# Ledger of designs, part 6: VHH binders against Protein ECM9 (ECM9)

Target 1, 377 residues: Protein ECM9 (ECM9), of Saccharomyces cerevisiae (q02202)
Amino acid sequence: MQSSLPLCREFFEKITAYLDYHDFRLTITANQPSITLPYYVDEKAHSIELIIFKTTFLSLFQEAHTYFNKTFSDQSGISNENIYYMTVGFLLTTPENKTVYNVHEDLLKRYFQDNSVLVIPDLLVKEVRLIQRLLCSSNNRINKSSSLWILYRKLFVLSLDANTLVLPDILFVFHSSGSQHFSNYYCWNTARWFYDNLPYNKRIELFNLTKRFCFQNVKDCSSWSALAYMVCQQEEKKTDNIRDFQRLTSSFNVPFKINKVDLNFQVQPADAFTQELVKWIDRTYAADWPPYLCLLQITKFNITLRIEMDSVLLTWRNEILNFEENSGHIKMINNTPIVPEKFSNDLLTSVNFAHFGYKKLFLNKFLDKNKKEQSDS
Key: E = the ipSAE of ESMFold2; O = the ipSAE of OpenDDE; V2 = 0.75 times the mean of E and O plus 0.25 times the DockQ between their complexes.

## First folded at step 1 (VHH)

Design h4 (framework vhh_8h5u_2)
Fold by ESMFold2-Fast, scan of step 1:
Structure h4 (fold): chain B 377 residues (1-377), chain A 121 residues (1-121)
Amino acid sequence: as target 1 above (377 residues)
Amino acid sequence: EVQVVESGGGLVQPGGSLRLSCAASGSTFSYSSYAMGWYRQAPGNQHERVAIISSGGSTNYPDSVKGRFTISRDNAKNTGYLQMNSLKSEDTAVYYCAKGYTFQSSGYDYWGQGTQVTVSS
């Protein structure tokens, strides 16, 4: 017999299908009068896009909601499998519904508790694929969902047994989600958490991805904040994360043990990164605050880095003074460099006011931090 | 419309080998994402699990067949296999291929009709 939720089930299977590559996209698009297909799969050499037409999306919405209503009035023929597929339909159409999200997570917990260790790995693989691909969706309601990002952490911890399960592909998820939603707070907050908990090979890959993303997205405060965090944490010794792992997964009560991640390895020395960032700022004529805030944050409590900054401070101070002699004093209002109206149509001079203005703001804040630290001695 | 068909069963002497195949036909999509398993039922007994393979290729076996049986799959052909070596009279049973979504408490949605394996002289 056919499932009472055939559309929800079908999209679950489409989204969790095995691929030789990781580039999967989920797109919802307007119907065209000449197209009668409910959805289609656009398969290319190294990417697949599942395109759902709006009428099919509405049918999926209706199927999921009709079944949800049925669970309150007629309990005959209701199975945990059908409830699960209903919740998948909600995650695709109404991801902000926390009641149904809680049902989804609770069913996943029950399935883990009710089944043998032999079946749980398959469920984990499919659930990881589902959540990863939802987070890569073009739909901003889905890719910024705090519930889905937290579930992603929980699933990661459950997947840490290297002899049983392959670790999820983290890199594409963070790049895709970060690119689709400017300053995606939950995306980059989750990247910080993964950085703390990934094995060394994935940790260095995540650091390099975050750095590259920041250098290409100068205005993205969330990604730059994550990068600063990663730089500051890279010199940490072995960390015992078992309590955090237990907190995230205790309610799942799985029949196997959760393994610790070894965090003993440094990704990039903080001094080397600081030098790279300073050179990058100078070469790109960075005219936005986030790179300077990152530099301020990574040098805040590191005495060695602060001493190494002395030559940078001298150079930047001289550059500012030289600029001000030729263009006039850089005025700051609410931590923003003001471009004089007479230069508003001069793009090069306007960029220079922003560039040297943020250097000036950095120097003021850096020196202010030094004074506070000196008074504590 | 989804059909699961087993083949490769037969009569074999103790210590012999058999390779079972499980072909699935009919699918709502072109990608195989199902978990697959082999189960058996001997006369007078309940069904018991003999091998499981995940969509990603991870395998597991009970102690009774560990080291003797090997499960594998060809996702492009939507076909699973069970290689049975060093067969014992205790392995005599009807062997069933199970395929399905991992969500169900049972773990499987589709079952074949079974194929008879007899180990005797």
Scores: ipSAE 0.000, ipTM 0.140, lowest interface PAE 16.8, mean pLDDT 76

Design h5 (framework vhh_8h5u_2; at its last look DockQ between E and O 0.01; V2 from the best seeds 0.00; counts 0 for: pae E 17.3 > 2, unsure alone 59.1 < 65, off the site)
Fold by ESMFold2, look of step 2:
Structure h5 (fold): chain B 377 residues (1-377), chain A 121 residues (1-121)
Amino acid sequence: as target 1 above (377 residues)
Amino acid sequence: EVQVVESGGGLVQPGGSLRLSCAASGFTFDYSEYAMGWYRQAPGNQHERVAIITSGGSTNYPDSVKGRFTISRDNAKNTGYLQMNSLKSEDTAVYYCARETWSYEGSFDYWGQGTQVTVSS
């Protein structure tokens, strides 16, 4: 029934509308007395914010929940379209409700097999927009929903059987979602999955986006870990992501043709990236751990790089010894270098304690790994 | 109709050079989302990708040909090229050019009959 879910239908129309943008944000915010509309669209040239006021958000949940309870009473007015709109309301308000998520997914799967199941125009295009824009939410419960990120992978697979215009805008989603939520594991784990399954020009674009993001967000350990993965192409994980892609194509009965991927393909060679990262650490006096951990991860799986690191390790060891002789022993608490209080107002010295402290931590962890590997050999 | 025609193959001595051409019709190699690749197939083997060039001009090669092969494109002539230097007997194969879509599934969308390259003393 069309009139049964007016709020959820309006939300669906708002969030799936075409909006020319380069960046998108979904915000749930407190009501303002001067604004009586349930939604507000804040537009810039290539940046759009869709604002949902809190009473609208709560009303959407209430409408969806009331309809959900109705489905157990055999009341007239139950239809596939109304069930779909009810699930859309839940994806916004409580995306980890597994019962409703499974209903939503089942409707999509049935629609893919028989388009008459749902008579909503351009459904796949609108579904992709819905999920992408939900993942651009400033709300942590929505943005970090494992269910929504898994659905996004499934929509990519479904888009392969449709017009290319419905394919997800991957760069936009990772840029927007990553920038809004520090160390978003599900976002960056999904980026690894896409990296392994994308065509080459999009793989290059995703690598470059991830690399730029890491250097602009130095403390974000999830993004640095994804970058290390992309540089190393950790083959065990890569085959898992390819198998998962194949499993999803089979599950949706989507035609799948796979090129034999060259597992040695690299957007940037690992040795070149390693040299760039070492130079960047030295030039900027890098004072945060994630770049060093990224370097540990890259060198863990490559014996040639481990050997090339010998000169870097010697240089860094000498720098650490010189610094400690001149400025005192670097104290660490929970693997974090401590700046002595007498230097807390000296910016250069404070950075140097962190910088040489993390070099010292890197060296210790690198040598501990090599000691174990040597004793095994 | 969409077609790809490879040319420039032939017999060459080890250490020699050869330049392959790929003419496309019915679609363009312009700055669209399509990558162009060169593939080869020796008897009894699967197709091996030996070069790829993206719409933005980035290139990639497997280790077996890196430093010896160079892919390029001339969008004004709708033509791709593969410059092959320091040829070895193991480079003997039929060479194909192909368009690759942004989707993973479309790696072999359009290719022709191929052009034979034979490296023999």
Scores: ipSAE 0.000, ipTM 0.254, lowest interface PAE 17.3, mean pLDDT 79
Fold by ESMFold2-Fast, scan of step 1:
Structure h5 (fold): chain B 377 residues (1-377), chain A 121 residues (1-121)
Amino acid sequence: as target 1 above (377 residues)
Amino acid sequence: EVQVVESGGGLVQPGGSLRLSCAASGFTFDYSEYAMGWYRQAPGNQHERVAIITSGGSTNYPDSVKGRFTISRDNAKNTGYLQMNSLKSEDTAVYYCARETWSYEGSFDYWGQGTQVTVSS
């Protein structure tokens, strides 16, 4: 019967209703108002927060699971719309359930071949918005879900149909999701996949966004690893990502033709980026490891870049020696610079110990790595 | 009807300058899903991209024209531009502007007849 999944349907509608807002926050809270409400919407100019109370979230879980169990014992009142709403409830409460994920995917694939399969107004637009808003939510269970990130890749592929103009806003999603969860591994791993499969214009935008995000988030190892990947262009990993894209297009019966020129285009030369990164490290007094690790990864197997690093190594070595002459020897424990107790309340000196300490760690690893690579046989 | 009209080409001596214009009708360059690119084709050669500008304003150029060519857009006039400085004989080609999309198939289309640029002494 109609309305057999009222909570699953209601949350689908609420999450997808605000089509022109980018700043959408989904919050689950135990603090329920004295008047019993299933949820609360805090609407501002360009900021929407949907607050779901824990009791309502548990009711949503129960509604979805009860319907799922019934579909195997009693086929009465089953509709594709109800199955879809049930799968939405699972994506919100248990996104790791592969069985329900597969049901959701199959419904979408059938819908793209025959729109009568699911009689839901603007389904493609709403589905893209639903998944984007879940990935941009403040809920760590949802925004770092590997299943939801995989579904996002699939939605991108499904959106490549020649008859659709609905495109995922990937730039907003990576920025927002990256900002909501520190070192969001699946977010930035998915960014690598998109980088390898996007047309040239969108690849430029994603590279620039990733670089800007890294410069603003110096401690985020996942975003910096993605940036290093984009600069280095590991051919084997790029081939794997392209092959995965091709597998998905075949699986969804989406016709495509790869633009060979776009696939082989480098967004920014590695030497130019290396020079920019070194200058950025010096200018910002970078006091965290990820930028240095990025520099180490980029220079790993590039002889020309390693030669160019000779001047940087000399400059940094002289800076370290001058600092140590005035402030004492930089001690490292577990690859972390130690600030002497006498300077622990001096913020500037503490930052300098970290900055020059990580420069020292970089020099030691760069020289050690070079020596080991020369010894490989 | 989707159409682009390229203009501004002509004959110029080596070291000279030209400014190409791309007027769009039937679509806009203002959508986040679209970028505008300039492409050229010399007789006997395949098309090559010489400049691209995204809806966000990011630009890129191949080494062959970097520092000499500048791409820009005026979204209010729905027009794109290519400023070409220090022109070389190797820059002789028909220049096309195209809208780029997310699709691999049809990621760009040439709607106009292009504009001829000839660099000779």
Scores: ipSAE 0.000, ipTM 0.246, lowest interface PAE 15.4, mean pLDDT 78
Fold by OpenDDE, look of step 2:
Structure h5 (fold): chain B 377 residues (1-377), chain A 121 residues (1-121)
Amino acid sequence: as target 1 above (377 residues)
Amino acid sequence: EVQVVESGGGLVQPGGSLRLSCAASGFTFDYSEYAMGWYRQAPGNQHERVAIITSGGSTNYPDSVKGRFTISRDNAKNTGYLQMNSLKSEDTAVYYCARETWSYEGSFDYWGQGTQVTVSS
């Protein structure tokens, strides 16, 4: 039977090819005159890049849309398989379409709840890979799709089934996606959600991956925020994430393996991390705000840590004073250190202005918060 | 298109109670995935959030209504509720229901027409 959605099916087949490859890049690009094929696949030794051209992209949308309209007008003879491929087409082309999202989710639920409807072998694995590869795409609309990230959470829950070996590679998506697009809020919010709901071994892995990412991407505020959370979780957010997980588990009829997850388990003690972060900031002359903000966020919630920071605060204060004495007053505009024009060509001095400027900003914010807490106590 | 309709407002005496409802109409309004909040606007004032319930079920209230107002939702009915007890004259306002956006936490994108709550002796 000729698939009613040959293009969407083809796309699905392509994007779920090479299931064992983690390094899979989906790229959407303008048409190239020299290429007449709907897709280009660049196969490297350890990586795959699937390139979709704009015309192909639009054709996929049109095919899915046509089928959607047909289904809406005539409910007779609806194939779940065709509906699935339709939704796959829409996940690519219109990832924030809530209607499509719901249809897609409903299909998944039915598929996994009723073994009799298992038509597509290894659908869960393919589905996970599909969503992973969409989320890791070079397209910002897809990469930063809140709907797809929510779906990823749901797929995680589904993958917890002992018979599904998808869980081991579930975490690379954060680093991969985050690397494609800067400051992906949804990506790192999802990372936080995962952190709260992962077993200990995977939690450790996620923590380390996040930390590594942050240290490599100093300007990425979203990842640093996630890292701060992982170090010092807010009780309300943690509770919300856990409840959401439970809700999803129930929704998909997945037996909640209440792993007695010690909710207080910390991968790295907050004090140890704080020390590490301070050292890192000093060693690297961090010239962006996110590391300092991370430090601020962590120390805000821990009185003990605030006390321990006194030595650091004094040291940094002296450093700032010394720098200002020698190089001039650090001016801040909208919480951004300004490099004087006379030093614009001096990279070292420029970095120092930023570095010490953000230290200064940190100190000010730190002290201000302490005053507010003392006044409220 | 998601539509939100607030209802349940009216005239009540001080100390009285009202229960507001927020009904979502459309194909895919899912309260289970979104935070929902109640806002109010008194004449000449800015919008004030009086209650919020997160996707995880956590609730938050400002001090002005804490202990008196209770937010809840029924996902099966796609309806949110605001139980308002011990109403005061200061609670007089138009009350709106809003759904949280995915853009950032604490933002909302869907609003209804509101329902008038008047607390007067």
Scores: ipSAE 0.000, ipTM 0.208, lowest interface PAE 15.6, mean pLDDT 85
ESMFold2 (binder alone), look of step 2: mean pLDDT 74; pTM 0.750

Design h6 (framework vhh_8h5u_2)
Fold by ESMFold2-Fast, scan of step 1:
Structure h6 (fold): chain B 377 residues (1-377), chain A 122 residues (1-122)
Amino acid sequence: as target 1 above (377 residues)
Amino acid sequence: EVQVVESGGGLVQPGGSLRLSCAASGFTFSSDEYAMGWYRQAPGNQHERVAIISYGGSTNYPDSVKGRFTISRDNAKNTGYLQMNSLKSEDTAVYYCAADYLEWGSTEYDYWGQGTQVTVSS
């Protein structure tokens, strides 16, 4: 007898089949180039695109939901393998369904306690691969799923068992997922969790990736917020992330011990990063708020950095005054610089109003913070 | 000095072909996994994206050039290419190469070239 979930199983097998590829894209399209194909795989040396036609995606949705409804009305003849494949179908089509997500996670939990629960070869390897590829997909319902990001943390912990030899490709996942969905909150929140729990060499790699991503995605508030966190580190949140990691290692009986020295070593000194960020802002003529907010956030917890900013504040104030003398006063509405209508079609002048406007906003917010601190003396 | 340099532009008759090259200096496409794209600008117009290619070889084109232009890359030679066939007078523009660590679809590029002029006329 054939499985009652042939599409759910087939997509699980297709998504988990390609071991050595990092760039995996899941695309849903209305355009079907062949009447005989439910989907197409475009395989290249370092990239794979799984193109699912909309009609096939709807059939996958129907297959999973029909089976789910059947499990409530007929509790006989249901295999754990079929339940697992059904949950995979939900992760592809409706990842926000917490009931089905909980069923998926409970099956995995039982499997890691007793491997007879699911008869799927190399399940941990395939599950890591599946969840990584879903998080890296172009489908915004999937790549921003808080449940999938939480599951990824759990899978990472399980992968630390030396006997599995499974190595999650964390760096690719954060870069790819961040690129697929603008301001992916759960992606970059999870990056903070990993930063606090990774050994020093991998923390360097994650920090450098996050910094590079931010410099290339000036408008992405979520990635810039994560970068600020990695630089200034909030002890309470760091402690929470470390405790969460320890709870997971205990819960899964993973004999992994965190190198405490590695966890306390700073990847880049805050003063060195502050100098780099100021130079980057000036060099790139940054015309969006997130880099300035990052600069504001990293100076919040360091008195020495605030003093070192005095020369930057003087330079930026003089630049603003010179610009306003030649172009008119920079007006702000809801913390956004307004480009005068006469300059709206002049791209260079419009960029100048944004650049100097955000420098002006930074100065105002920075000085207000300093005034409050001075009153406490 | 980190830069990209375009070459291969020139004068061609309608229906003709040209191959543009983009050579990277101070970084390598292979080691840094750069995506690259070709943009063009005609007098009085905004920059228009002509083609983009990821480090893995995935490509994208606007309808105006799809089927006529082909973007490719040679990571070992640190060079990207744009093969332009069936050229039209409307293709007359300065063509720019851009390279970025991000995959295709990003709006921000790390490195832009100085441009190479393509003129399609009789």
Scores: ipSAE 0.000, ipTM 0.107, lowest interface PAE 21.1, mean pLDDT 77

Design h7 (framework vhh_8h5u_2)
Fold by ESMFold2-Fast, scan of step 1:
Structure h7 (fold): chain B 377 residues (1-377), chain A 121 residues (1-121)
Amino acid sequence: as target 1 above (377 residues)
Amino acid sequence: EVQVVESGGGLVQPGGSLRLSCAASGSTFSDYWSAMGWYRQAPGNQHERVAIISSGGSTNYPDSVKGRFTISRDNAKNTGYLQMNSLKSEDTAVYYCARDSEYYGLDFDYWGQGTQVTVSS
């Protein structure tokens, strides 16, 4: 009954109240606050936007920080429930505060291991919902938080016993977070971790989502890097991700073990994907580097694929030569195709210089054994 | 870019005093809406809080330093301080300044590189 964190509790309940909404947006506005509406909830069929007025957000911040200071002195009258609500306030306002993050995680661990007397019912269900909604928020500080993505991995492990976190939620989180923040490194790094640890049928769905996202987001280096990883299956990094998963299952005493046969299944054969990617590049007239870097990464460590690229290399070489005969030599500076000044205002010709320029860069890097060990941008 | 720099560490005898300073550059902080604190870590020990000051000026200390350490701030100089009196060998650690930078109420933790405090005879 007693509580000294009414705002932290209210926002926790508001964020976790709704069923089956995948899209969550947190907006802070400097507009004049309304005394009757300290925040506004814009609810649509598949999305929720929580709009907080600046003065209310600052009050939330101050409530959480004031309580944090009180935890430094006498602990009498301070409940685990109130500490939890305080940590929620910090996750909303300062998600990279490691001290408070550690307190939040320790409370979750104690609750799940010791079944301690916390007033919050169904804590795991609400925690999963809270963290997923924060990761799906339009607030770039929150949706790219390394701490929150690490917590998401831990929640996945804890959910294995409770069946609380389902694949459709995981897929939506990656799609939403990736869409909200261009080149979201921790989002797509976490997607690699899930890919290595999900059973085969679920890996198929994650792979297909990643591929679709990449084809719709040509410039996103992070998603394309994740796609290349999923196709190549670098054994050392895969072993690291599996070991991390096993460490977490052991730490939380979760009785789960991955089938060894499932770990060796390839979702899409590398040769089939390589052919699809080459056709996609040609069809879309790709004029950005990430698809070409993906193709380079997939082919450079696979001798069979390198041999199969011979026809593609010849075709692309002939296309480049034909273009250069008509438009002039493609000049490359710092791995970027340079559009001649005479064509700078011609959008179509500028795209052609980028397209054939990146094909030319790909050929040079594919054939250049001296640069094989150099990591270029 | 915000840079947080600690200064004032050094070697001192038991019972001595040191004053640590925390200066922010490249950005201003708001005392009204920003919390700041001092943390320390000794080799082999956990990272621990030694002092915190809230946006409202309220201060908190653990029992191990209460009555010996005083946290304060100077708004005009964009600088925080930790006055350490009656130092003990157990106070030997690397001391870190932690400061929040506010933008529409969104904080980001800024940590300094740390300053060594050694208390020995």
Scores: ipSAE 0.000, ipTM 0.086, lowest interface PAE 25.7, mean pLDDT 76

Design h8 (framework vhh_8h5u_2)
Fold by ESMFold2-Fast, scan of step 1:
Structure h8 (fold): chain B 377 residues (1-377), chain A 122 residues (1-122)
Amino acid sequence: as target 1 above (377 residues)
Amino acid sequence: EVQVVESGGGLVQPGGSLRLSCAASGFTFSDSEYAMGWYRQAPGNQHERVAIIDSGGYTNYPDSVKGRFTISRDNAKNTGYLQMNSLKSEDTAVYYCATFGEYSYESGYDYWGQGTQVTVSS
């Protein structure tokens, strides 16, 4: 039969097509070409971009909201399939609407208990594909949606059912979403959750991706915080993430248990990573705080790493002293190194003040953390 | 029958060496699907990890065995190995081989051996 939500259904079908493509991007643009099309598909050998024009996006918004308002006043003749397509339209246009998000989630939950509730072929496969592609969207309203990231965790749990062959493309999603939105808090917070709950081989892949992403995105506080967490996990947060995973498995009646022996294995030795990070900072002449903050976080409660830092502290102290002898004392305001006015137009000297300034800030904060850890009365 | 079977354990003097083998049967082992690890348990102690190797060949060891133990795998033979050198009395334990699939959370894809005894005494 015909759907009363043709545009919502069409975009669901277009976004969930193209089975063999890893790099799928959703772009919303105000610039419409001379060809009057509702959308354009730019298909390349290893990537697809679905470009939706702003006028079509507004029509999608109108279709979904009009249907929602109608269902509020009259429930007669309304199908679960139409409710589902309406919720897809909301996820695309207003992902922050928690009422419609809850309707979407409830409908999926009911479907997994009784598949007669929704007559949509391969629904779980298409739902995983839909949500992944939304999270990889260039639209910052969509790719940073806390509701969509929470739904992604739930879909991962549902994908662990023995009857499901779909595995979320976690690595691509985190890389793509992180790249689309600078310091995407929910993206990298979700990466921590996956790290604590993934099988060992996937934890290694996620760790390596996060590390490479951080090294390419020096200013991204969210990704660097996630990397620090993965190296030297906080027991309370790990326990919370594992508990949340167990709650979700129970809620969806997924028949499996967490193997604690597997989950307690460290992906990369903290000492090896610390050495790599110090070398990377020196080699790249890092002039942004996030790598230094990462170094602080991983050494915070690890006495062995703090002792191993003694040689680094001595080297960096000597570098700072040598720089200050030639350029003057480095001043800090709000944890930011101040470049003297006389050097503000000298790019190289400005970079030097940032580099040695953040090394100096690290040393000061490292000593404070050591004193805090050594609180013996 | 799906099995993971350890061999190569025994009695050895301090400073000696042993090579443990872990043979997997009844399932196909592939480069992207399984991590393999060695775990040990001494009487009265908690179970602890000794070594792990992933499908990409990345290895990890606790400080207690780093430099003395080496883990390796042969995917074509579905077999893993643990080379133990410079053995100490503290290494005395039952050693277990485990393989962890992509769905490694007790989903029926994790396989553990019955264990092999290693005793280091003079």
Scores: ipSAE 0.000, ipTM 0.164, lowest interface PAE 17.8, mean pLDDT 78

